# Designs tried in a protein design chat: VH-VL binders against q8ixk2r445to577. Part 32

Target 1, 133 residues: q8ixk2r445to577
Amino acid sequence: FFGMLQNKGLTDYCFDYNPPDENQIVGHQVILYLCHGMGQNQFFEYTSQKEIRYNTHQPEGCIAVEAGMDTLIMHLCEETAPENQKFILQEDGSLFHEQSKKCVQAARKESSDSFVPLLRDCTNSDHQKWFFK

## First folded at step 13 (VH-VL)

Design u32
Fold by OpenDDE, fold request of step 16:
Structure u32 (fold): chain C 133 residues (1-133), chain A 119 residues (1-119), chain B 107 residues (1-107)
Amino acid sequence: as target 1 above (133 residues)
Amino acid sequence: QVQLVQSGAEVKKPGASVKVSCKASGYTFTGYAMHWVRQAPGQGLEWMGYINPYSGKTKYNEKFKGKATMTSDTSASTAYMELSSLRSDDTAVYYCAREKYAEYYFDYWGQGTTVTVSS
Amino acid sequence: DIVMTQSPSTLSASVGDRVTITCRASQDISNYLAWYQQKPGKAPKLLISAASTLQSGVPSRFSGSGSGTEFTLTISSLQPDDFATYFCQQYYHYPYTFGQGTKLEIK
C-alpha cells in the first residue's frame, strides 16, 4: 500500500511530514494535515517489513516511536526494520504499533484545531482507522 | 511567484447574489487550502471559511453559513465565493488568502474584491 | 469564539519612535498568533507567525513576542513605510478571529 494515509474519522486529513529542512528528514514529528494528493510530504508506503515509509527523499525515512513517547517521529529506515518502527495496518483500518501495543489515533495538538497522530489505547473509533488513497 | 488575482468590483441590489473569483498561479492549486476573509468598510477582518481544492471539502464560519458558498475549479486553478441574499451589511472587501502549508495562517492574499450592496 | 482585543485602536507616532501594539486573547492560544500589516486599499501582509517568527522579507525592526493570552508587536524604530493598520490573528481554534486593528498614523 502507498499514497496518502488518510484518517477515517478526521475527514480530509492525512499523514503529513513537513520537516523544516528538506535535506534533513529525520528527527521531527509526523503531523496530520489536509489531504492534497500531490504526493511529496503526504506520500507514504506500508512495506512488507511493516514500516510506514516516507518516500519523498533519499535516504528514506520510516516512522518510529521513541521509548516513553506517544508521538510518531521520523527516523531513517534500516535494512532490517527495528521493533519501534513496526506497525500493523489491520483489515478494519486500525494502525497498531507492535512494540507499544497501542493504536495510532488522530488527535488534537495541544487542544488546538491542528492535529497529530498519537499512540492511544486501541478502540473502535474512526479516529483510529486509516486507509491509503 | 505565487499570485492570487480576484475578480473586479461588484455593485448589487439587495436580495441579489454575487460570485467572486480568485485565480491562483505560481503553485499547485490543489495543494493548499484557500480561505476567504471579509472586511467591512472601516472595520476589521472576519474569517469566513476555507475550501480544500483537492477534495472540495469546506469549513465555514458559523456566521456565514447560508450566506457564503465556497467552490473551486481545479482545471482553472480558481476558487469562488458566492454570496446570496445580499444585504447592505454585506458591503465589504472580500479577500481570498492561501493558507501557509501545515501552519494555518495566511501567507498570500488576493488583492480583494469590493462588493457594494445598495438600493 | 476566541476574542482578540488589540490596544491601542489608534496610535500616533513619529519616525524613529519605538512602538508597541498589544493583542490579548480571551483564552490561552499558546503561540498560534500571526501579525499582519495592511495599507489603505491593499490586502493584509503577513509579518509575524507563531507569535515571534519574522517572515522572510520583513524588516528586522519588526518583532513579535508573547504566549498564552498576551502578545505584542514591536517596531524598534518606526520608518515612513510602517504607517499602516496592524492586525493580530489567532489560528488556535476555528473560527479564526482577528483583533479589531491598530491604526498607526503619523503624529
Scores: ipSAE 0.922, ipTM 0.959, lowest interface PAE 0.5, mean pLDDT 96
Fold by ESMFold2, fold request of step 16:
Structure u32 (fold): chain C 133 residues (1-133), chain A 119 residues (1-119), chain B 107 residues (1-107)
Amino acid sequence: as target 1 above (133 residues)
Amino acid sequence: QVQLVQSGAEVKKPGASVKVSCKASGYTFTGYAMHWVRQAPGQGLEWMGYINPYSGKTKYNEKFKGKATMTSDTSASTAYMELSSLRSDDTAVYYCAREKYAEYYFDYWGQGTTVTVSS
Amino acid sequence: DIVMTQSPSTLSASVGDRVTITCRASQDISNYLAWYQQKPGKAPKLLISAASTLQSGVPSRFSGSGSGTEFTLTISSLQPDDFATYFCQQYYHYPYTFGQGTKLEIK
């Protein structure tokens, strides 16, 4: 799968990676932003290694969750995907993080009207359902 | 390089409608939300809402629901805001403003369109 | 709605003065605050985002500070080009709201 990773419950929002410095893509948080179809910051690939790859830059980034955290951050992809970079995109649209055993949910950033993907206990909420377009 | 050029001033009678345009250039129109902001004579700025030109989805300040309708034409790189059932207190300057990508504040503004509603 | 209150409403100052404009939010908005300058008959122009980030092309005599509920815009040495109305704007919650404006006049 590849393209815009959209949320079912938070309509019109897509995974987005907008690092402060385009030359330093690692270590920043993945956000949700209005879908726009321009590729680049909203272009992701789901790989056979269960990675969510940010493909608009070299070296390529892979979404990870650090131990004990619930935020999705960008790491460099590795030849063998580390456990903290593995997500299962299930048939019902849920996005399961293997290492933490939690699901990705669309959530408010700092209670604001901006949004981020966060790990939460898995539920049947549409805010935990994702699809590529 | 980025430019937002709005349609000219309008004088309207109460009960009429008006459609203000905002033509964008110098950037990919569908990549940025377009906001509308009102400034009544001698008053401050008031956020009216936005449109996502990619999807056509809108969000309105509740104060302007039923009064304002925001649309866009991607082939013309133009956003529109229509005011219906005009009243004298709709007299204002109306601005379009581009949302800074992923950051939500407004980095570029149109020159403003004066709408005057008088009998 | 988040109410943004600016002070003072008007400010008279001379070229070379240090000027400070204050903006208060009715609730914690973190650093989700922008400052705009508007000259008579013209559209607003963005000066500062994220409470303190100076925009490209804006003179370094402008600075912003604050977080939470209290924010300031400072002009360290006022120039003739700086006489204008200044607005703060929160972008923490919809509807986005502006302060009522501070008119900076020549004394």
Scores: ipSAE 0.786, ipTM 0.918, lowest interface PAE 1.0, mean pLDDT 93
Fold by OpenDDE, fold request of step 16:
Structure u32 (fold): chain C 133 residues (1-133), chain A 119 residues (1-119), chain B 107 residues (1-107)
Amino acid sequence: as target 1 above (133 residues)
Amino acid sequence: QVQLVQSGAEVKKPGASVKVSCKASGYTFTGYAMHWVRQAPGQGLEWMGYINPYSGKTKYNEKFKGKATMTSDTSASTAYMELSSLRSDDTAVYYCAREKYAEYYFDYWGQGTTVTVSS
Amino acid sequence: DIVMTQSPSTLSASVGDRVTITCRASQDISNYLAWYQQKPGKAPKLLISAASTLQSGVPSRFSGSGSGTEFTLTISSLQPDDFATYFCQQYYHYPYTFGQGTKLEIK
């Protein structure tokens, strides 16, 4: 699966990565932003290693969850995907993080009307359902 | 360079409708939300809403629901805003403004379109 | 809606003066605040974002500070080109709202 990773509950919002420095692609938080179909900041791939890879120049970035955190942070992809970078995109659209045993949910950033994907206890909410487009 | 060029001034009678255009150039039109902001004579700025040109999805200020309709034509890289049932208090300069990518403030503005409603 | 209140509404100053404009939000908006400059018959121009981030091409004499509910725009040494109306804008919650503006006039 590849393309825009769009939320079902939060209509018109997609996974987005927009680092301040294009030459430093790791260490920043993945956000949600209006879907635009241009690729670039919103092009992701779900790999056979259960990674969510960010489409960029080498080296490639993979979404990771750091210890004790509920945010999604961009790390470098590795030859063998580390445990904190493994996700299961289930048939029902839920995106499950194996290590934390939590689901990715569209949520407000700092109680604003900006949005980010956060790890939360798994529910049947459409805000925890995603699809590639 | 990024440019937003709006249609010319309009003079309308009460009860009429008007459609303002905003032609974008210098960037990928579908990649950025287009907002609309109005400014009544001698007054401040008032946010009306935005459209995502890619999806056509809109978000309106509740104050302007039923008054303003935002659309876009991707083939023409143009955003439109139609005002219906015009009243005298709709007299204002209307601006289109591009949202800074993923940052929600406005980095580029059209030159504005004056809409005058008079009997 | 979040109400943005600027002060003063009008300010008279001379070239070379240090000028400060204040913007207060009716609730905590963190640093989701932008400052714009508008001259007569022209569209607003973005000066500052995220309360304190100076935009490219904007003179360094402009600066922004503050967080939460109180924000300030400062011009360290006023130049002739700076006489205009200034607006703050919150983009923390929809609907986005602007201050009523501060008209900076020559004394």
Scores: ipSAE 0.925, ipTM 0.960, lowest interface PAE 0.5, mean pLDDT 96
Fold by OpenDDE, look of step 13:
Structure u32 (fold): chain C 133 residues (1-133), chain A 119 residues (1-119), chain B 107 residues (1-107)
Amino acid sequence: as target 1 above (133 residues)
Amino acid sequence: QVQLVQSGAEVKKPGASVKVSCKASGYTFTGYAMHWVRQAPGQGLEWMGYINPYSGKTKYNEKFKGKATMTSDTSASTAYMELSSLRSDDTAVYYCAREKYAEYYFDYWGQGTTVTVSS
Amino acid sequence: DIVMTQSPSTLSASVGDRVTITCRASQDISNYLAWYQQKPGKAPKLLISAASTLQSGVPSRFSGSGSGTEFTLTISSLQPDDFATYFCQQYYHYPYTFGQGTKLEIK
């Protein structure tokens, strides 16, 4: 699967990665932003290694969860996907992080009207449902 | 360079409608939300709402629901705002403004369109 | 709605003066605050975002500070080109709201 990774509950919002420096694409937080269909900041790929890969830059980035965190951070992809970069996109649309045993949920950033994907206990909420478009 | 060019001044009678256009250039039109902001004579700025040109999704200030309708034409890279049932207190300068990508403030503005409603 | 209150509404100053404009939010808006400059007959121009981030091309005499509910725009040494109306804007919650403006005029 590849393309825009869109949230079901938070309509018209997609995974978005917009690092301040295009030459340093790792270490920043993945956010949610209005879907725009241009690719680039909103082009992701779910790979056979269970990675969510940011596939518009070289070297390629892979979404990771750092120890003790609930945010999604961009790391470099590795030949063998590390445990903290493994996700399962379920048939029901849930995005499950194997290491933390949590699901990715569309959430408000700092209680604002900006949004980020965060790890939360898995529920049946549409805010935890994702699909590629 | 990014440019937002709005349609010319309008003079309308009460009860009429007016449609203001905002033509974008210098960037991918569908990639950025377009907002509309009103400024009555001698008054401050009022946020009216925005449109996502890619999806067509809109969000309105409750104050302008039923008054303003936001649309866009991707083929023309143009955003539109229609005001209906015009009243004298709709007299204002109307601005289109581009939202800074993923940061939500306004980085580019149209030159404004003066709409005058008078009997 | 979040109410943004600027002070003062009008400010008379001279070239070379240090000028400070304040903006107060009715609730915590973190750093989701922008400052705009508007001259007569022109559209607003973005000066500062995220409360303190100076935009490219904006003179360094402009600075912004604050977080939460209290914010300030400072012009360290007023220049002739700076006489205008200034607006703060919160983009923390919809609907976005602006301060009523501060008209900076020549003394």
Scores: ipSAE 0.887, ipTM 0.950, lowest interface PAE 0.5, mean pLDDT 96
Fold by ESMFold2, look of step 13:
Formats: sequence, structure tokens, C-alpha cells
Structure u32 (fold): chain C 133 residues (1-133), chain A 119 residues (1-119), chain B 107 residues (1-107)
Amino acid sequence: as target 1 above (133 residues)
Amino acid sequence: QVQLVQSGAEVKKPGASVKVSCKASGYTFTGYAMHWVRQAPGQGLEWMGYINPYSGKTKYNEKFKGKATMTSDTSASTAYMELSSLRSDDTAVYYCAREKYAEYYFDYWGQGTTVTVSS
Amino acid sequence: DIVMTQSPSTLSASVGDRVTITCRASQDISNYLAWYQQKPGKAPKLLISAASTLQSGVPSRFSGSGSGTEFTLTISSLQPDDFATYFCQQYYHYPYTFGQGTKLEIK
């Protein structure tokens, strides 16, 4: 799949990657922001290796979760996807992170009305349901 | 050069409606939420709500729900706000303001539109 | 709703003075605070975001500080162009809210 990765429960919000320096795409947190049509920041590829790729730049970025963390961070993609970069988009729309056994949830950043995707215990909440458009 | 140009001043009678426009230029209109903020005479600023021009979805300050209607026309790069059932306490300057991408504060403002409601 | 309280409401000062304006939030808003300058008959102009980040083109005599519930805007050496009304604004929770303003006048 390739497109905007939208949240079912937090309507009108999409995965967004907006690094402070477009030449340093590694190590920054993925956010959620109002869905728009402005190209690369909200366009991701879901690959056969179960990666979520930010591949509009070289070298390509892949979403990862570092050990013991709950935040989604941009890493460089590797030839064979590391376990921390594998996400299963399930039939019910849940986005399961295999290594941690947790699901991606739309959550408040610092309890504010801005949002980020975070790993949480899997539930049937619409805030844990995602789809490509 | 980012610019927000609003429609001209309006004088209305109580019970009428008014539609204020905000024409954007110098950026991709659909990529940025457009907010509306009012300032009554001699008073501070009040946030009224926003529209996402890409989706057409809105969020309103509860105080203005039912009073204000926000829309946009992407082909004209223009946001609109309509005020209905005008009362004298709707007299104010109304500003459009662009949300800074992913950061939520307002980086550019229109010049303001004065709406005066009098008998 | 988060109430933003500015003080003072009016501040009388002379060119060259160091002035401070305070803004207090009714709850913790982290650093989700902006400062705007407004001159008579004009739209507000963004000065500072994230409590302390100076916007491009804003003179370095302006600075902001604070986190949580208390914030300050400081003008280190007041210039004639700085006589205006200043507003703080929180963007932590909807509805976004502004302080009532501080009018900075010539003494």
C-alpha cells in the first residue's frame, strides 16, 4: 500500500513525518497531523516486509520502535527488515508491532490537543484502527 | 510571500447575516488549517475555530457553535466565515489566521474585517 | 477552558526601559504558548512561539521565558516601535485562548 495512513477514531488525522532538517531524516518522532494533500510528509509505503517506509528521500526511512520505548521513530531502512521495524496491519485495522506485542494508538502529545502515534496494549478502540487512503 | 487578504467592512442590522472572506496566496492553501479569531471593540482576542481546507472539516469554539459557519473554496484559495442572526454584541473585527504546519500557533494573519451591527 | 491572565493590563514606560509582561495559565500548558504584538488598526503579529522561540525578523531585544503556568515576555531596551498591545495565547487545548492583553504606553 502507498498513501496517507489515516486514523479511524481520530478523524481527519494522518501519520506525518516533519523532521526539523530534511537532510537529517533519522531519529525524529512520527506525529499525527491534519490530513492534507501536500505530498511527502504524509505519504508512506507499507511493504511486503511489513515496513512502513518514508521513501520519498534517499536513503529511505523506515518507522521503528527502539527497545523499551513506545514512540515511533524514523530509522534507515535495511535490506532485510529488522524486527523493530515490522508492523502488521491486521484485517480489523489494528497496527500491530510484532517485537513489542503492542498496537499503534493515536495519543495526545504531552496530554495536549496535538497527537502522536504511540504503542499501547492492544484494544478494540477506534484510536488503534488505521487505513491507507 | 504568504498573504491573507480579507473582504471589506460590513454594516448590518440585527437579525441579518454576513459572510467574510479570506483569500490566501503564496502557499499551498490546502496544506494549512485556517483559523478565525474575533476582537470586539476595546477587547481581547477570541478564538472561534478552524477549517481544514483539504477535507472541509471544521472545529468550533463551543461559544460560536451555531453562530459561525466556516467553509472554504480550494479553487479560489479562499476561506469563508458566515455569521448568522447578528446581534449588537457580534460587532467586532474578525481575523483569519494561518496555522503553522504541525505546530498549531498562528504565523500569518489577515488584515481583519470590521463587522458592525447596529439598528 | 484554560484561562490566560496577563498582568499588568496597562504598562507605562519610557524608551530605553526594560519591561516585562506576565501571562499565567489556569493549568499546566507545558511550553505551548505564543506571544503576539498588535498595533492600533492592525492585525496581531507573531513574536514568540513555544514560550521562548523568537520568530524570524523579530528584534533580539524581545525574549520569552517560562513553562507550565507562568510565562514572561521581556523587552530589554524599549524602542518607539514597541508601543503596542501584547497578547499571550495558549495552544495546548481547544478552545485556544488569549490573555486579555497588555497595553504598553509611552510614559
Scores: ipSAE 0.773, ipTM 0.915, lowest interface PAE 1.1, mean pLDDT 93

Design u32
Fold by ESMFold2, fold request of step 16:
Structure u32 (fold): chain C 133 residues (1-133), chain A 119 residues (1-119), chain B 107 residues (1-107)
Amino acid sequence: as target 1 above (133 residues)
Amino acid sequence: QVQLVQSGAEVKKPGASVKVSCKASGYTFTGYAMHWVRQAPGQGLEWMGYINPYSGKTKYNEKFKGKATMTSDTSASTAYMELSSLRSDDTAVYYCAREKYAEYYFDYWGQGTTVTVSS
Amino acid sequence: DIVMTQSPSTLSASVGDRVTITCRASQDISNYLAWYQQKPGKAPKLLISAASTLQSGVPSRFSGSGSGTEFTLTISSLQPDDFATYFCQQYYHYPYTFGQGTKLEIK
């Protein structure tokens, strides 16, 4: 799977990675932003190793969640995917983070009208349903 | 050299409608939300809503639902805002403004279009 | 709706003065605040985003500070080109809202 990773409940919003410095892609938070079809910032690949890759940049970035955290941040990809970089995109559209046993949910950043993907207890909410387009 | 060029001034009677255009150049039109902001004579600024030109999806300030309709023509890199059932208190300058990518504030503005509604 | 209140509404000052304009939000908006300058007959121009981030091409005599509910725009040494109306704007919640404006006039 590859392309724009969209949320079912928060319509018109896509995974987006917009690091402040294009040369320093590691350690910043993944956000949700209006889908725009321009590629790069909203182009992700779901791999056979269960990674979500930001691969329009070299070296490639992989989405991770550090232990005890709920935010999705960019790490460098590794030859064998670390456990904190493994997500299962399930048949029902849920995006399950194996290590934490939690699901990715579209959520408000600081209670504002800006949005980020966060780990939450798994539910059947459409805000936890994702698909590639 | 991002540029937003709006259509010319309009004078209308109450009950008429008006369609203001905002032609974008110097950037990928579909990559940025376009907002509309009004400024009544001697007054401050009011946010009216936006359109995502990629998807056509809109969001309106509740105050302007039923009054304003926002559309876009991707092939012409042009956003439109139509005001219906004009009243004299719709007299204002109407601006288009581009949303800064992922930052939400407005980095570029059109020159404004004056709409005057009088009998 | 988040109400943005600026003070003063009008400020008279001389070239070389240090001036401060304040903006209060009716609720916590973190740093989701922009400042715009508007000259007569012209569109607003972005000066500051994120409460304190100066935009490219804006003179360094402009600065912004604050977070939460209280914000300031400061011009450290007023120049002739700075006589204009200034607006704050929150982008924390829809509908986005602006302060009523502060007109900076030559004394």
Scores: ipSAE 0.768, ipTM 0.918, lowest interface PAE 1.1, mean pLDDT 93

## First folded at step 15 (VH-VL)

Design d20
Fold by OpenDDE, look of step 15:
Structure d20 (fold): chain C 133 residues (1-133), chain A 120 residues (1-120), chain B 107 residues (1-107)
Amino acid sequence: as target 1 above (133 residues)
Amino acid sequence: EVTLKESGPALVKPTQTLTLTCTFSGFSLSTYGMGVGWIRQPPGKALEWLANIYWDDDKYYNPSLKNRLTISKDTSKNQVVLTMTNMDPVDTATYYCARLRYGDYYFDYWGQGTMVTVSS
Amino acid sequence: DIQMTQSPSSLSASVGDRVTITCRASQDISKYLAWYQQKPGKAPKLLIYDASELQSGVPSRFSGSGSGTDYTLTISSLQPEDFATYYCQQDYDWPYTFGGGTKVEIK
């Protein structure tokens, strides 16, 4: 699966990553932004290694969750996907993070008009449903 | 078990400052994502959000009242304090503190509330 | 600010009745909506979040639905302990705002 990763509940919002430096893509938070499909900021790939890969740049980035955090941070992809980079995209659209045993949910940032994907306990909320478009 | 309890004066004179304290248990504001908010409710009326404070000391206020509100925390005491200046009879209400989580801006646990009357 | 309008402001019902309460937002809030129950002299109690997710411990006779600007709280079979005032709240945009409330009273 590849393309824009769109949320079901938060209509018209997609995974978005725009690093300040295209030559240094890791270490920043993945956000949600209106789906536009332009450029490389909203193109992701779900791989057989259970990675959510940001492959429009070299070296390629993979979404990871750091210890104690609930935010999605871009790391470099590895030959073997580390545990904190493994996600299961279920048939029902839920995006499950294996290590934390939580689901990715579209959430609002209080201090801005921005939205972000956060780890939460898994529910049937449409905010936890995702699909590639 | 999560519990919250409001404390403060039941009576305040106009123009005086209201200070309310929320004492809670069952969770900590040292925990990532945790927050405490204040909500008030005039007698027979709807609920109004006042302010939030989070584990990282990030603070948010109702824009209509932010110039009168100050929220602070003492994590070691599991307390959150709300001050509201220049009180007016229109501010008479039951004041609640409640728990919320950053990113989930609904309130899952509430105190019983404390009634504050502003009168000369 | 986002305005939340509840309807009706009050209703009379009997035990066993199906009760429906509506909440309308002034703009699309993308299911970022919570429902609370408040009994006289008591604090509000969270019932539903994310428009349709039932809070732990809440009876299954409560359900939430809706999208966009229109949302509904349904009590499938009203019980004696359900007579109360219900409020909706949006958490889509800051500042967070509540509906005016719906009082469910005995017919």
Scores: ipSAE 0.872, ipTM 0.947, lowest interface PAE 0.6, mean pLDDT 96

Design d21
Fold by OpenDDE, look of step 15:
Structure d21 (fold): chain C 133 residues (1-133), chain A 120 residues (1-120), chain B 107 residues (1-107)
Amino acid sequence: as target 1 above (133 residues)
Amino acid sequence: EVTLKESGPALVKPTQTLTLTCTFSGFSLSTYGMGVGWIRQPPGKALEWLANIYWDDDKYYNPSLKNRLTISKDTSKNQVVLTMTNMDPVDTATYYCARLRYGDYYFDYWGQGTMVTVSS
Amino acid sequence: DIQMTQSPSSLSASVGDRVTITCRASQDISKYLAWYQQKPGKAPKLLIYDASELQSGVPSRFSGSGSGTDYTLTISSLQPEDFATYYCQQHYDWPYTFGGGTKVEIK
């Protein structure tokens, strides 16, 4: 699966990553932004290795969750996917992080018009449903 | 078990400053994502959000009351303090502290509330 | 600020009745809506979040639905302990705002 990763509950919002430096793409938080499909910021790939790849740049980035955190951070992809980079995109649209045993949920930043994906206990909320478009 | 409890004066004179303390257990404000908020409710009226404070000391206030509110935390004591200046009889209400989480912004656990009357 | 309008402000019902309460937001809040139950002299209790997610420990007779600006809380079969005031709250945008409340009284 590849393309824009769109949220079902928060309509018209997609995974978005815009690193300040295109030559150093790691270390920043993945956010949600209005789906526009332009440029490189909203193109992701879900691989057979259970990675969510940001592959419009070289070297390729892979979404990871750091210890003790609920945010999604961009790391470099590795030959063997590390445990903190493994996600399961279920048929029902839920995006499950294996290591934390939590699901990715669309959330809002306080006092801003920005949204972010955060790890939460898995529910049937549409905010935890994702699909590639 | 998560619990919260409000404490402070039951009576405040007009123009005086109200100081309320929320003491909680079952969670920590050193934990990523944790927050505590204050909500008040005048007798027979609806709920009004006042302020939030989070684990990283980030603070948010109701814009209509921002100039009068100060929220702070003592993580080591599991306490959050709300200060409200220039109290007026219109501020008479039950004041609640409640737990919330960054990204959720609903309140899943509440204190019993403490009634504050502003009167001369 | 987002305005939350509840309707009705009060209603009378009997045990066993189906009760529906409506909450309307002044703008699209993308299902970021919570419902609370408050009994006299008690703190509000969270029932529903994210428009339709049932808080742990809440009876299944409570359900939430809606999207965009319009949301509903439904009690499928009203029980004696359900007579209370219910509030909606948007958790979409700061500052967080509550509805005016709906008092469910005994008919």
Scores: ipSAE 0.655, ipTM 0.898, lowest interface PAE 0.9, mean pLDDT 95

Design d22
Fold by OpenDDE, second read of step 15:
Structure d22 (fold): chain C 133 residues (1-133), chain A 120 residues (1-120), chain B 107 residues (1-107)
Amino acid sequence: as target 1 above (133 residues)
Amino acid sequence: EVTLKESGPALVKPTQTLTLTCTFSGFSLSTYGMGVGWIRQPPGKALEWLANIYWDDDKYYNPSLKNRLTISKDTSKNQVVLTMTNMDPVDTATYYCARLRYGDYYFDYWGQGTMVTVSS
Amino acid sequence: DIQMTQSPSSLSASVGDRVTITCRASQDISKYLAWYQQKPGKAPKLLIYDASELQSGVPSRFSGSGSGTDYTLTISSLQPEDFATYYCQQFYDWPYTFGGGTKVEIK
């Protein structure tokens, strides 16, 4: 699967990554933004290694969850996907992080126009449902 | 078990400053994502959000009252303090502190509330 | 600010009745809505979050639904302990705002 990763509950919002330096793509938080499909910022790929790849430049970035955190941070992809980069996109649309045993949920950031994907206990909320478009 | 409890004066004179303390247990503001907020409720009326403070000392205020509100925390004591300046009779209300979490801006645990009356 | 309008402001019902409370937001809040129960002299208690997610420990007779601007809290079969005031709250945008409340009274 590849393309825009869109949330069901938060209508018209997609995974978005826009590092301040295009030559240093790791270390920043993945956010949610209105789906526009322009450029590379909203293009993601779900791989057979259970990675969510951000394919802009080499080396490629993979979404990871750091220890003790509930945010999605961009790391470098590895030949073998590390445990903190493994996600299961289930048939019902839930995005499950294997290591934390949490689900990715669209959440409001305490700012006027910002939303972020966060790890939360898995529920049936549409905010935890995702699909590639 | 998560618990919160408000403490402070039951009576405040007009123009004086209200200081309320929230003492909590069952969680820590040293934990990532944890937050505590204050909500008030005038007698027989609806709820009004006042302010939030988070583990990283990030603070948010109701814009209508921002210039009067100050929120702070003492993580070692599991306490959050709210100060409100220039109190007026219209500020008479039950004041609650409650727990919330970054990304989940609803309040899952509440204190019992403390009634504050502003009167000369 | 986002305005939350609850309807009705009060209602009378009997034990066993189906009760429906409505909350309307002044704009689309994308299911970022919570419901609280408050009994006299007590603090609010969280019932529902994310419009339809039941808080742990809350009886299954409580349910939430809705999307966009319109949301509903339903008590499928009213119990004696359910007579209280209910509030909705949006957390889509701040300041966070609450509805005016709905008092459920004994008929």
Scores: ipSAE 0.026, ipTM 0.707, lowest interface PAE 3.6, mean pLDDT 92

